Miniprotein binders against o77086r1339to1564. Designs and how they scored, part 18

Target 1, 226 residues: o77086r1339to1564
Amino acid sequence: KSLEIAEQMTLLDAELFTKIEIPEVLLFAKDQCEEKSPNLNKFTEHFNKMSYWARSKILRLQDAKEREKHVNKFIKIMKHLRKMNNYNSYLALLSALDSGPIRRLEWQKGITEEVRSFCALIDSSSSFRAYRQALAETNPPCIPYIGLILQDLTFVHVGNQDYLSKGVINFSKRWQQYNIIDNMKRFKKCAYPFRRNERIIRFFDNFKDFMGEEEMWQISEKIKPR
Key: E = the ipSAE of ESMFold2; O = the ipSAE of OpenDDE; V2 = 0.75 times the mean of E and O plus 0.25 times the DockQ between their complexes.

## First folded at step 8 (miniprotein)

Design c4 (at its last look DockQ between E and O 0.93; V2 from the best seeds 0.81)
Fold by ESMFold2, look of step 8:
Structure c4 (fold): chain B 226 residues (1-226), chain A 96 residues (1-96)
Amino acid sequence: as target 1 above (226 residues)
Amino acid sequence: SPDLILEFLLEIAKLLIRYAREKAEKGDLESAIEILEFAIEWAKLALEIAEEAKEEAEETGDEEKIEEAKELIREAEELIKEAEKLIEELKREKEK
């Protein structure tokens, strides 16, 4: 059942991801202007909504054993997301489990160790080396972590001059942009073979039912006072 | 490969022009103009690469490569002209 949930999360991610046009990521890298990149903005907002939705589902449960059951269910969903190469939803849920309000609660040792192991994939040391290696070995279909694509394009654009000297074009800059964009295009073209399940999609309700940061902290502190 | 980069630069310029037209159709003329200016940057770089390729081919007398480079130069020049014309049209529309 956790597989079905992961499949539907992936289907929703894919619908938003495929709508992102190549100009949007290049313009965002240049200007950081969200209004020129509306489909990209919707995709990144979806990431945040999913993360806050997951945190809220856990924190709203008054019973500690029920919270533990839900965390274990999210862990199962994340394992399926990893297997189907949906790195974006995987990171959204990981961000939820590793968030301050959630992480500070007492969890069984096995849960804590699994979350720690999941964090290794997105370890930022050595420029996200583990993630980049995993992605390089990934065949479509795949939904990559959009945040790193944007970070890489921004770095290439801002950190590289167009010319190395007068009349000498900086091909390295353009080759780096090409590789990032070409890989993104590969993943946009290949569709997931999942069928839409309207009952599950309706249950998600676009992940809009979530608490704000302050409310989540208040509930977390009520569960485990400082 | 320089050939892949030239193709990439032209592709991006075309995508930016199309995207700018979409913005203009929705009434966002200022964004459209800025996007077109960006497209011109990409197309001008493609033009420079194509011109270098033509000069290299002329030194060797490779007529097939000379004609290929001329086609790419024409394509880049047409993209620049299209974007510049559209910018002018949008600036006039914005003033209305």
Scores: ipSAE 0.749, ipTM 0.908, lowest interface PAE 0.8, mean pLDDT 89
Fold by OpenDDE base, look of step 8:
Structure c4 (fold): chain B 226 residues (1-226), chain A 96 residues (1-96)
Amino acid sequence: as target 1 above (226 residues)
Amino acid sequence: SPDLILEFLLEIAKLLIRYAREKAEKGDLESAIEILEFAIEWAKLALEIAEEAKEEAEETGDEEKIEEAKELIREAEELIKEAEKLIEELKREKEK
């Protein structure tokens, strides 16, 4: 069941990711305008919805044992996602498990250690070094984490002038852009050999069933007072 | 190589122009114009690189490189003209 869920998540991600056009990421990196980049925005929203959905599924459970069971299920799904090179859904679920409202709850040592090990992939102190290395070694099909692509492009845009001096083109800027875009292009053709399971897709219901951040904190504090 | 970057810049300019057309067809003329302006920035940079490459080739007397550079210059100029023309058309349509 965990494998099947991961496969269906990956199919949904692939469908959205393949619709993102290269102009959208460049435009967004320039001006952060969501209206100019509708497919990119849909993909980002999907990521956020999945994370909030996962948080909500855990927090709505009143019994601690049932919460642990669900967290363990998500961990199993994440392991499958990682094997499928679906970093998008992997990180969406990780964001849920590592979120303040969830992380502050009492968990078995094994759960805490697993989540910590997953966080090592995206350690911010190393500027996602482990993730970048893993991605570089990955062959298609793969769904990359779009957030880092956008961050990198934005950084290149803001941090580099088009010209070094009068009449001197900043080739370094353009090479950085090229490398980012070329890497993204490698994964645009996401041909996953999975069959669509309408039952599981219906179960996701576009991940619409989530609560707001404030409600999540309220429930978390009710479960474990400060 | 400068050549790879030049090809990349031209590719991006082309993609942006196409994307702008799609936006215009959907009725978002303002976004289309802005995207075309961005496309022109990319194409102009390509043009500059191609012109520099031509000058360097002329200094060395490499006829093959000169002709290659001329072709790239023509392509860049055509993209700029296409984008500029489309901007003008879309501006006129917006005023109606």
Scores: ipSAE 0.788, ipTM 0.912, lowest interface PAE 0.6, mean pLDDT 93
ESMFold2 (binder alone), look of step 8: mean pLDDT 88; pTM 0.866

Design c5 (at its last look DockQ between E and O 0.95; V2 from the best seeds 0.86)
Fold by ESMFold2, look of step 9:
Structure c5 (fold): chain B 226 residues (1-226), chain A 100 residues (1-100)
Amino acid sequence: as target 1 above (226 residues)
Amino acid sequence: SEEEFAKLILKFLLEIAKLLIRYAREKAEKGDLESAIEILEFAIEWAKLALEIAEKAKEEAEETGDEEKIEEAKELIREAEELIKEAEKLIEELKREKEK
């Protein structure tokens, strides 16, 4: 069940990821204008919706035992996502499990330990070193974490002048852009061999059924006051 | 090598300029003329940098007398100049259309 869910999440991610055009990420890095980058925007919205959907699925359950069951299910899904190189959905779900409203609830010790270990992959100290090492070892098919691609492209654009001095071209800037774009192209062209399952896709309902941040905090505080 | 590195960057810059021009045309076809113009201006930035690299490559080839590399550089210069001209012409066309 968990494997099949991960496969279907990956199919949806891949569909949106493949539609992103190279100009979109470069334009977004330049001016962060969503209007110029509609396919990219749909993909980043998908990431956020999946994360909030997962949080909502957990918080809507009144029974603590049922919440633990669902968290364990998400953990199993995340393990499958990592094995199939879907880092984007993996991080969307990890963001859900590590979110304030969820994290503050008292979980079984084994759950807390697993979530903590998963956070090591996304540890932003040392510039996401663990994630970058894992990605460097990864061959297609892969869906990389789009947030880091955009962050890197934005940093390269903002943090580097086109020229080091008058008449001296900053090749380092362009080399960094080339490597990010080339790697993205590698991952865009490879398809996952999964068959679409319309029952599971319908169950996701485009991940649109989620609560806002304020409502999630209110429910979290009702479950565990302060 | 340094020569292979510069050539790789030059081709990358030209590739991106071409992609940006194509993308701008798509935006213009959908009626978003303002975005198309901005994207074309961005494409020109990439193509002008490619032109500068190609011109330096030509100067270096002329110093060595390597006729094959001189002709390669001339072809790349022409390609960059054509992209710049195409983008500038399209910007002018779109500005006139936008004023309608």
Scores: ipSAE 0.798, ipTM 0.923, lowest interface PAE 0.6, mean pLDDT 90
Fold by OpenDDE base, look of step 9:
Structure c5 (fold): chain B 226 residues (1-226), chain A 100 residues (1-100)
Amino acid sequence: as target 1 above (226 residues)
Amino acid sequence: SEEEFAKLILKFLLEIAKLLIRYAREKAEKGDLESAIEILEFAIEWAKLALEIAEKAKEEAEETGDEEKIEEAKELIREAEELIKEAEKLIEELKREKEK
C-alpha cells in the first residue's frame, strides 16, 4: 500500500511537472510574477497542499498510537519516493514531518532519527549539497525539487549582470543558466511506468483536505501543551 | 575551446528566445496581451545577446579568414535578427490589439 501510494503521488507530480515550460521558470526567476507562470504555480501549490494534507492527516488523529502509525506510513512512502527519484513528493512529506506542529510532538526515537536522516539531504547550511549530488547521480525518470531550481535561477539572475563591462558579455551568467535549464530539461521527460489507480487518486482528492497553519498549531499544543 | 563554448551559449540563447516567443504567443491567444508583450520584450533581450555573440564570432572569423566560420556566423546572425524582428512585430500587433 505504501508503494502504491508513492507511485500515484509520482504520477500526479509527473503530470504537473511535465507541463512546466522553460519560459515559466526563467520568467519567475526574473520578476517572481505568478500570473506569467501558471503551470509552475500549480506545481508549487501541489507541493504545499501535499505537505499541509500530510500534517492534517497526522494531527486529526486523537490517539498517539494512530499518529505514530501514520508517521511510520509516511516514512515508508518517503522511502519509496526516494527510490523512484521523486524528490518533490519526498520533500513535501519531509516538510510535513519536520514541521513545527508535528516535530514538537513526542515520537519514538527511531522516528526522530529517520526524519533527521532525511533532513540531511536538504541541509540548508550546506546549500543542499547532498541533494545536488544525489540529483547529479540520478538518471531519469526523476522529479526534482522545483524550489531549488527557482532559487538557483533567481540567484543567477540577481547576482550577475548581463555584461561585465561595455561590450563584454558575462558568459558565466549564461553558462550557469544553461546548466540549470539543461538539467531541468533532462528530467522534463518523466516517463514513469506506473498505472493510474483511481481509488488512491480519489483518496488524495487533490490534497485539498487540509487545515490552516494556525489550526495545526492549536491542535499540536492541545496534544502537547507548552 | 572558447569558440565552442561561445557557440554553445549562442545556440542556447537562441533556443530560449524561440521558446519565449512561442510562450508569448500562447499567452496572447489566451487573451493575456500584457504578459505576452512583456515576455516578448524578454525574448528580445535574449535574442539581442545572441546577436552580439554571433557578430563577434563573425568578426573573429573574418580576422582568421575562415570562410566556413564566417558563413556559420552569418547564419546565426540572420537567425537572431529574424527572432528580434518577429518579436518586435508581434509586440506591435499586440499593442494595437490592446488599444481596441
Scores: ipSAE 0.852, ipTM 0.936, lowest interface PAE 0.5, mean pLDDT 93
ESMFold2, look of step 8: ipSAE 0.784; ipTM 0.918
ESMFold2 (binder alone), look of step 8: mean pLDDT 85; pTM 0.822
OpenDDE base, look of step 8: ipSAE 0.851; ipTM 0.935
ESMFold2 (binder alone), look of step 9: mean pLDDT 85; pTM 0.825

Design c6 (at its last look DockQ between E and O 0.94; V2 from the best seeds 0.79)
Fold by OpenDDE base, look of step 8:
Structure c6 (fold): chain B 226 residues (1-226), chain A 96 residues (1-96)
Amino acid sequence: as target 1 above (226 residues)
Amino acid sequence: SPELILKFLLEIAKLLIRYAREKAEKGDLEDAIEILEWAIEWAKLALEIAEKAKEEAEETGDEEKIEEAKELIREAEELIKEAEKLIEELKREKEK
């Protein structure tokens, strides 16, 4: 069941990711206008909804044992997602498990260690080095983490002028843009050999069933007072 | 290589123009115009690189590189012209 869930998540991600056009990511890196980049925005919203949905599924459970069972299920799903090179859903679920409201709860050591090991992939102190290396070694099909692509493009845009001096083109800027876009292009054709499972897709219900951040904190503090 | 970057710039300019057309067809004329203006910036940068490449090739007497550079110049100029024309059309449509 965890494998099937991961496959269906990957199909949904692939469908949304393939609709993103190169102009959308470049435009967003320039002005951060979501309206100009509707397919990109839909993909980003999907990521966020999935994370909030996962948090909500855990926090709505009154019994600690049931919460632990759900966390373990998400961990199993994440392992499958990682194997199928779906970094988007992998990181969406990781962001749920590593979120303040969830992380502060009492978990078995094994759960904490597994979540920590997953966080090593996206260690911000190393500028996502492990993720970047893993992505570089990945062959299609793959769904990359779009957030880093956007961050990198934005950084290149803000940090570099088009010209170094009068009449001197900043080739470094354009090479950086090229490398980011070329890498994204490699994964644009996401042909996953999975069959659509309407039952599981209906179960996700577009991940719309989530609670807000404040409600999550309230529930978390009720479960484990500060 | 400068050539790879040049081709990349032209590709992006083309993609931006296409994307702007799609936006315009959806009624997002203001966004389309802005995207086209940016496409022109990309194409102008490509043009500058291609012109420099032509000059360098002329200095060396490399006829093949000269012809390649001329083709790239033409492509860049055509993209600029296409984008400018489309901007004018969309501006007129916006005023109606």
Scores: ipSAE 0.753, ipTM 0.898, lowest interface PAE 0.7, mean pLDDT 92
Fold by ESMFold2, look of step 8:
Structure c6 (fold): chain B 226 residues (1-226), chain A 96 residues (1-96)
Amino acid sequence: as target 1 above (226 residues)
Amino acid sequence: SPELILKFLLEIAKLLIRYAREKAEKGDLEDAIEILEWAIEWAKLALEIAEKAKEEAEETGDEEKIEEAKELIREAEELIKEAEKLIEELKREKEK
C-alpha cells in the first residue's frame, strides 16, 4: 500500500510541478512576490499542506502503538519516494517527522535512527552537498526540492551585478542562471508512468485536514508533559 | 559559451513576453507591464552580446558567424519592439 501511496503523492506533486512556468521562478528570485508566481505558490503550499497533514495524522492518534505504526508507514512511503526521485514529497514528510511536536515524543530507537539517517540527505551544512551529489546522479523523472532551486536563483540574482565593470558583461551570472533553469526544464519534461487512483486521491482530500502549529504543540504537550 | 548564453537570454525574453500576455488577458495590467519591462532588459543584454559577436566575426571574416549574429540581432530588436509596443497598448488600456 505504501508504494501506491508514494506513487499517488508523486502524481499530485508532478501535476503542480509541471505547471510552474520558468518566468515564475525567475520573478520570485527577483522580487520574492508570490502574487506574480501563482503556480509556484500552489506548489510550495502543497508541500506545506502535506507536511502538516502528516503531522496531524500522527498527533490525532490517542494510542502510542498506533502512532508508531503510522510513523513506520510514513517511513516506508519515504523510502519509495526516494527511489522514484521525488525529493520534494520526501522532504515534506521528513519535515513532519523531524518537527518539534513529533520529534519530542518517545519513539522506538529504530524510528529515531531512520529519521536521523534521512536528515543527512538534506542537511543544509556544506551548502546541501549530499543532496546536490544525489541530484547530480539522478535521471528523470524527478521532482527536485524547489526550495533550493529558488535559493540558488535568488543568490545569483542579488549576489551578482549585471556588469563586472564598465562595458564588461557578467557572463558568470547568466551561466549560473542558465544551468539552474536548464536542469529544472530537464526534470519538468519527463512524466511519471503512474496511473491515477481516485480512491487514494480522495483519501488525501488535498491534504487540507491539518492542525495549526499551536494546536499541534498543545496536543504534543498533553501526550508528553514538560 | 557566449552563443549558448545569447540564445538563453532570447529564450527568457520570449517567455517573459508570453507570460506578460497571459497576465494581461487576466486583467493584471500593471504586472504585465512590469514583466515586459524586465523582458526588454533581457533582450537588450542579448542584443549587446550579439553585436559583440558580430564585431568579432567581422575581424575573422567568418561569413557564416556574421550572418548568424545578424539574425540574432534582428531577433533581439524584434523582441524589444514587440514588448515596447505591448507596453504602450497596455498603458492605454489601463487608462480606460
Scores: ipSAE 0.738, ipTM 0.904, lowest interface PAE 0.9, mean pLDDT 90
ESMFold2 (binder alone), look of step 8: mean pLDDT 88; pTM 0.859

## First folded at step 9 (miniprotein)

Design d1 (at its last look DockQ between E and O 0.97; V2 from the best seeds 0.00; counts 0 for: SAP 70.021 > 70)
Fold by OpenDDE base, look of step 10:
Structure d1 (fold): chain B 226 residues (1-226), chain A 100 residues (1-100)
Amino acid sequence: as target 1 above (226 residues)
Amino acid sequence: SEEEFAKLILKFLLEIAELLIKYAREKAEKGDLESAIEILEFAIEWAKIALEIAEKAKEEAEETGDEEKIEEAKELIREAEELIKEAEKLIEELKREKEK
C-alpha cells in the first residue's frame, strides 16, 4: 500500500512537473508574477496542498496511537518516494512531519530520529548541500524540488547584473542560469513506468481536504498544551 | 576554452529567447496580450545579449583571420537579429490588437 501510494503521488507530480515551461521559471525568478507562470503555480500549489493534507490527516486523529500509525505510514511512503527520486512529494511530506503543529507533539524516539534523518537532506545551514549532491548523482526519472530551483534562479537574478561594465557581459550570471536550466531539462524528459491507479488517485482527491494553519495550531495545542 | 564557453552560452541565450517568443505567442493566443508583450520584451533582452556575444566573437575571429569562425559568428549574429526583429514585430502587432 505504501509503495502504491508513492507511485501514484509520483505520477501526479510528474504530470504537473512536465507541464512547466522553462520560460515560467525564468519569468517567476525575474518578477514573481504568478499570472505569467500558471503551470509553475499549479505545481507549487500541489506541493502545498499535499503538505497541508498530510498535516490534516494526522491532526484529525483523536487517538495518539492512530496518529503514530499514520506518521509511520507517511515515513514508509517517504522512503519509497526517495527511492523513486521524487524529491517533490518527499519534501512535501517532510514539511508536514517537521511542521510546528506536528513536530511539537510527543512521538516515539524512532519517529523523531527518522524525521531528523530526513531533515538532514535539506539542512538550510548547509544551503541544501546534501540535496544538491543527491540530485547531481540522480539519474532520470526524477522530480526535483522546484522551490530550490526558483530560489537559485531568483538569487542569480538579484545577485548579478547583466553587465559587469559598459560592453562587458556578465558571463557568470548566464553560466549559472544555464546550469540550473540544464539540470531542470534533464529531469523533464523522463517518464515513470508506473500504472495509474484511479482508486488511490480518488483517495487523494487532489489533496483538497486540508485545514488552515490556525486550525492546525489550535488542534495541536489541544492535543499537547503549551 | 573561453571561446567554446562563449559559444555554449550564446547558443543557450538564443534558445531561451526562442522559447520565450514561443511562450509569448501561446499567451497571446489565450488572450493575455499584456503578458505576451512583457514576455517578448524579456526575449529581446536575452537575444540582445546573444547578439553582443556573437558580434564580439566575429571581431575576434576577424583579428585572427579565421574565415570559418567569422562565418559561424555571422550566422549567429543573423539568428540573434532575426529573433529580435521577430519579437519586435510581434510586440507591435499585439499593441495594435490591444488598442482595438
Scores: ipSAE 0.857, ipTM 0.937, lowest interface PAE 0.5, mean pLDDT 93
Fold by ESMFold2, look of step 9:
Structure d1 (fold): chain B 226 residues (1-226), chain A 100 residues (1-100)
Amino acid sequence: as target 1 above (226 residues)
Amino acid sequence: SEEEFAKLILKFLLEIAELLIKYAREKAEKGDLESAIEILEFAIEWAKIALEIAEKAKEEAEETGDEEKIEEAKELIREAEELIKEAEKLIEELKREKEK
């Protein structure tokens, strides 16, 4: 069931990812204007909804053993997402498991070690070096982490002028933009061979059923007072 | 080679400029004239850099007398100029429409 869930999450991600037009990421990198980039916003909103949905599914369970069972299920889903190169959903779920309200509940050592291990892939302290290496070795199909694409494009735009000096074009700036966009285009072209399962999609309900940050903290503190 | 690299970057710049113009037309069709104008200005920035690369490529080809490279560069210059002209014309049209 975990495999099928990962496949359906990936289909939903792919649907939104393929609709993002190249101008949208370049315009967002330039001025962070959400109005100019509606499909990109839908994709990033989907990421956040999935993360909060997962947190809510865990926190709503009164029984500690049921919470552990659900966390282990999400870990299995994440392993499948990693194998099918869906880094975006993988990180959405990882963000949920590593969130304050969830992390503080003190899980079994095996769960804590697994989550810590997964965090190493996206360790930002080395400029996402591990993730970048994994992505470079990845063949389509793939859903990359959109947050890093946007961060890289923004850094290139802000950190590089168009000209190195009078009449000297900054080719390095354009080469960096080219590589990011070319990789994104490669991944947009390749479809996943999964069939839609309407029962699972209906169960997700667009990941809309989630709690706000304050409510999640209140429940977390009720479970483990401080 | 450095020449092949510059040509790849030139074509990339033209591709993005064309995509930005197309995207701006879509915004204008939906009534968002202010965004369309801003996007067109961005497209012109990309196309102008492509034009500069193409003009330098033509000058270099003229120094070597390579007629095939001269004609290739001229074609790229025309493409960049057409994109700039298209975007500038559309900006003028949209500014008039916005002031109504």
Scores: ipSAE 0.828, ipTM 0.935, lowest interface PAE 0.5, mean pLDDT 91
ESMFold2 (binder alone), look of step 9: mean pLDDT 85; pTM 0.816
OpenDDE base, look of step 9: ipSAE 0.852; ipTM 0.935
ESMFold2, look of step 10: ipSAE 0.822; ipTM 0.933
ESMFold2 (binder alone), look of step 10: mean pLDDT 85; pTM 0.815

Design d2 (at its last look DockQ between E and O 0.94; V2 from the best seeds 0.00; counts 0 for: SAP 70.231 > 70)
Fold by ESMFold2, look of step 9:
Structure d2 (fold): chain B 226 residues (1-226), chain A 100 residues (1-100)
Amino acid sequence: as target 1 above (226 residues)
Amino acid sequence: SEEEFAKLILKFLLEIAELLIKYAREKAEKGDLESAIEILEFAIEWAKIALEIAEKAKEEAEETGDEEKEEEAKELIREAEELIKEAEKLIEELKREKEK
């Protein structure tokens, strides 16, 4: 069932990802204005909702054994997401399992080691080098992590002027933008061969049933006092 | 080569300028004239850099006497100028509409 859940998460991601127009990511990199980039905003909101939804599903369980079952199920879903190249949902769920309220709860060593190994893919101390290598080797269909695309485009815009000196065009800036955009276009075009399963989609309920950060911390501290 | 790389970047800049103009028209059609104008200004920034690259390519072709490369550069100059004119014309139109 984990495979089918991963497929349906991927189908939902793909529907939203396809709607993002290239101007939207460039405009967001320029001024971070959500109003100009509505489809992008819906997609990033979806990422955050999925992450908070997963955290809430775990934290609402009173029984520690049931919480471990759910974490193990999310781990199985993540493994399927990785195999189908859905990095976006993969990282949304990883963010949930590695979040403060969840991470601080005492888990079996096997779970802790699995989450730690997944975090190697997103090692930020090397500018996401492992992820970038994995993505470079990935053929469509793929849903890349949108957060890094936005971060890279923003960094390129902020960190590079259009000219290196008077009359000298900064080709490096434009080459970096080209590579990011070209890769995004390549993945945007390819569809996944999954069929919609309305029972599973209704179970997700648009990932809208989640708790806020403060409530999650309160529950986490109730489960394991400081 | 440096020439092939510059041509790739030039065409990329023109592509993005064109996409931005199209996106601005969509915003204007939905009534968001202020965003449309800002997006068009951004499109002009991209097209002006493309124009500058094409103008330098033309200058280099003139210095070497390469008439084929000179004609290619002139075509790209015209394309960039047309995009800039289109965006500027639309900005004027939208500003008049916004003031109504």
Scores: ipSAE 0.801, ipTM 0.927, lowest interface PAE 0.5, mean pLDDT 90
Fold by OpenDDE base, look of step 9:
Structure d2 (fold): chain B 226 residues (1-226), chain A 100 residues (1-100)
Amino acid sequence: as target 1 above (226 residues)
Amino acid sequence: SEEEFAKLILKFLLEIAELLIKYAREKAEKGDLESAIEILEFAIEWAKIALEIAEKAKEEAEETGDEEKEEEAKELIREAEELIKEAEKLIEELKREKEK
């Protein structure tokens, strides 16, 4: 069921997210060195794998009706993910559905409208305002989108000097860092009351069964020529 | 208040410095001495900013004659200095280990 899949995705995300240490995000924001932040990297890789896996699951289907069924299933999963405050897997699946190879295919109007409505949450033109508001209103348990945390910390790091002048500490920089980290801490202790389902976990197979981006484009163009 | 805000930030900076030192130790235990040293240097940066805030708080307390705030500031200064000293010592140890 779509709910059970969402629950298992959330358990996997929670297991990886809770392993991220605060030093990792701060170090990454400073120098973007992946070697210093292995748990952060694993979480980011998991996000990407899930997105590519979802794309691959859709594109491997030869029948348009079967593709639509799968997209609709992913939309149902996403709705459950959103309800359980798992923004990570929600956005991973959204990235799959809004990807060039998938989006260019002909979809029912209802599918296109649903995907568009989901994209409004992460509208980059508004600096993720809708997402930020939703996150601020969210109570634990929650799995945030780590990409924005990293982006925000990086912008704070690059955009602000440690000192305004000699002997004058830039408190604004430290306050911004505090707010980002405190918000991350709030979600780090995420305990979801879901039980592990080994059948569904095995079905995911660590989301390793995906095709490369070039192959996805080739299949997409074969399905719908330019 | 500005004072309460400064104290909040100060405690945050000290917490981050401590977490960085701990994380560096874990890296060193895994054999990544280079990363550990860099992380410790970063920890020192955080602790030095904390130290400066604490020193300023002490000076302000001395000027106002607030003995309680002065003692609190002195305690935070000591904590910051101890973190710096711990990180510096560990850097030296790891550098020596890297040379073997």
Scores: ipSAE 0.852, ipTM 0.935, lowest interface PAE 0.5, mean pLDDT 93
ESMFold2 (binder alone), look of step 9: mean pLDDT 84; pTM 0.803

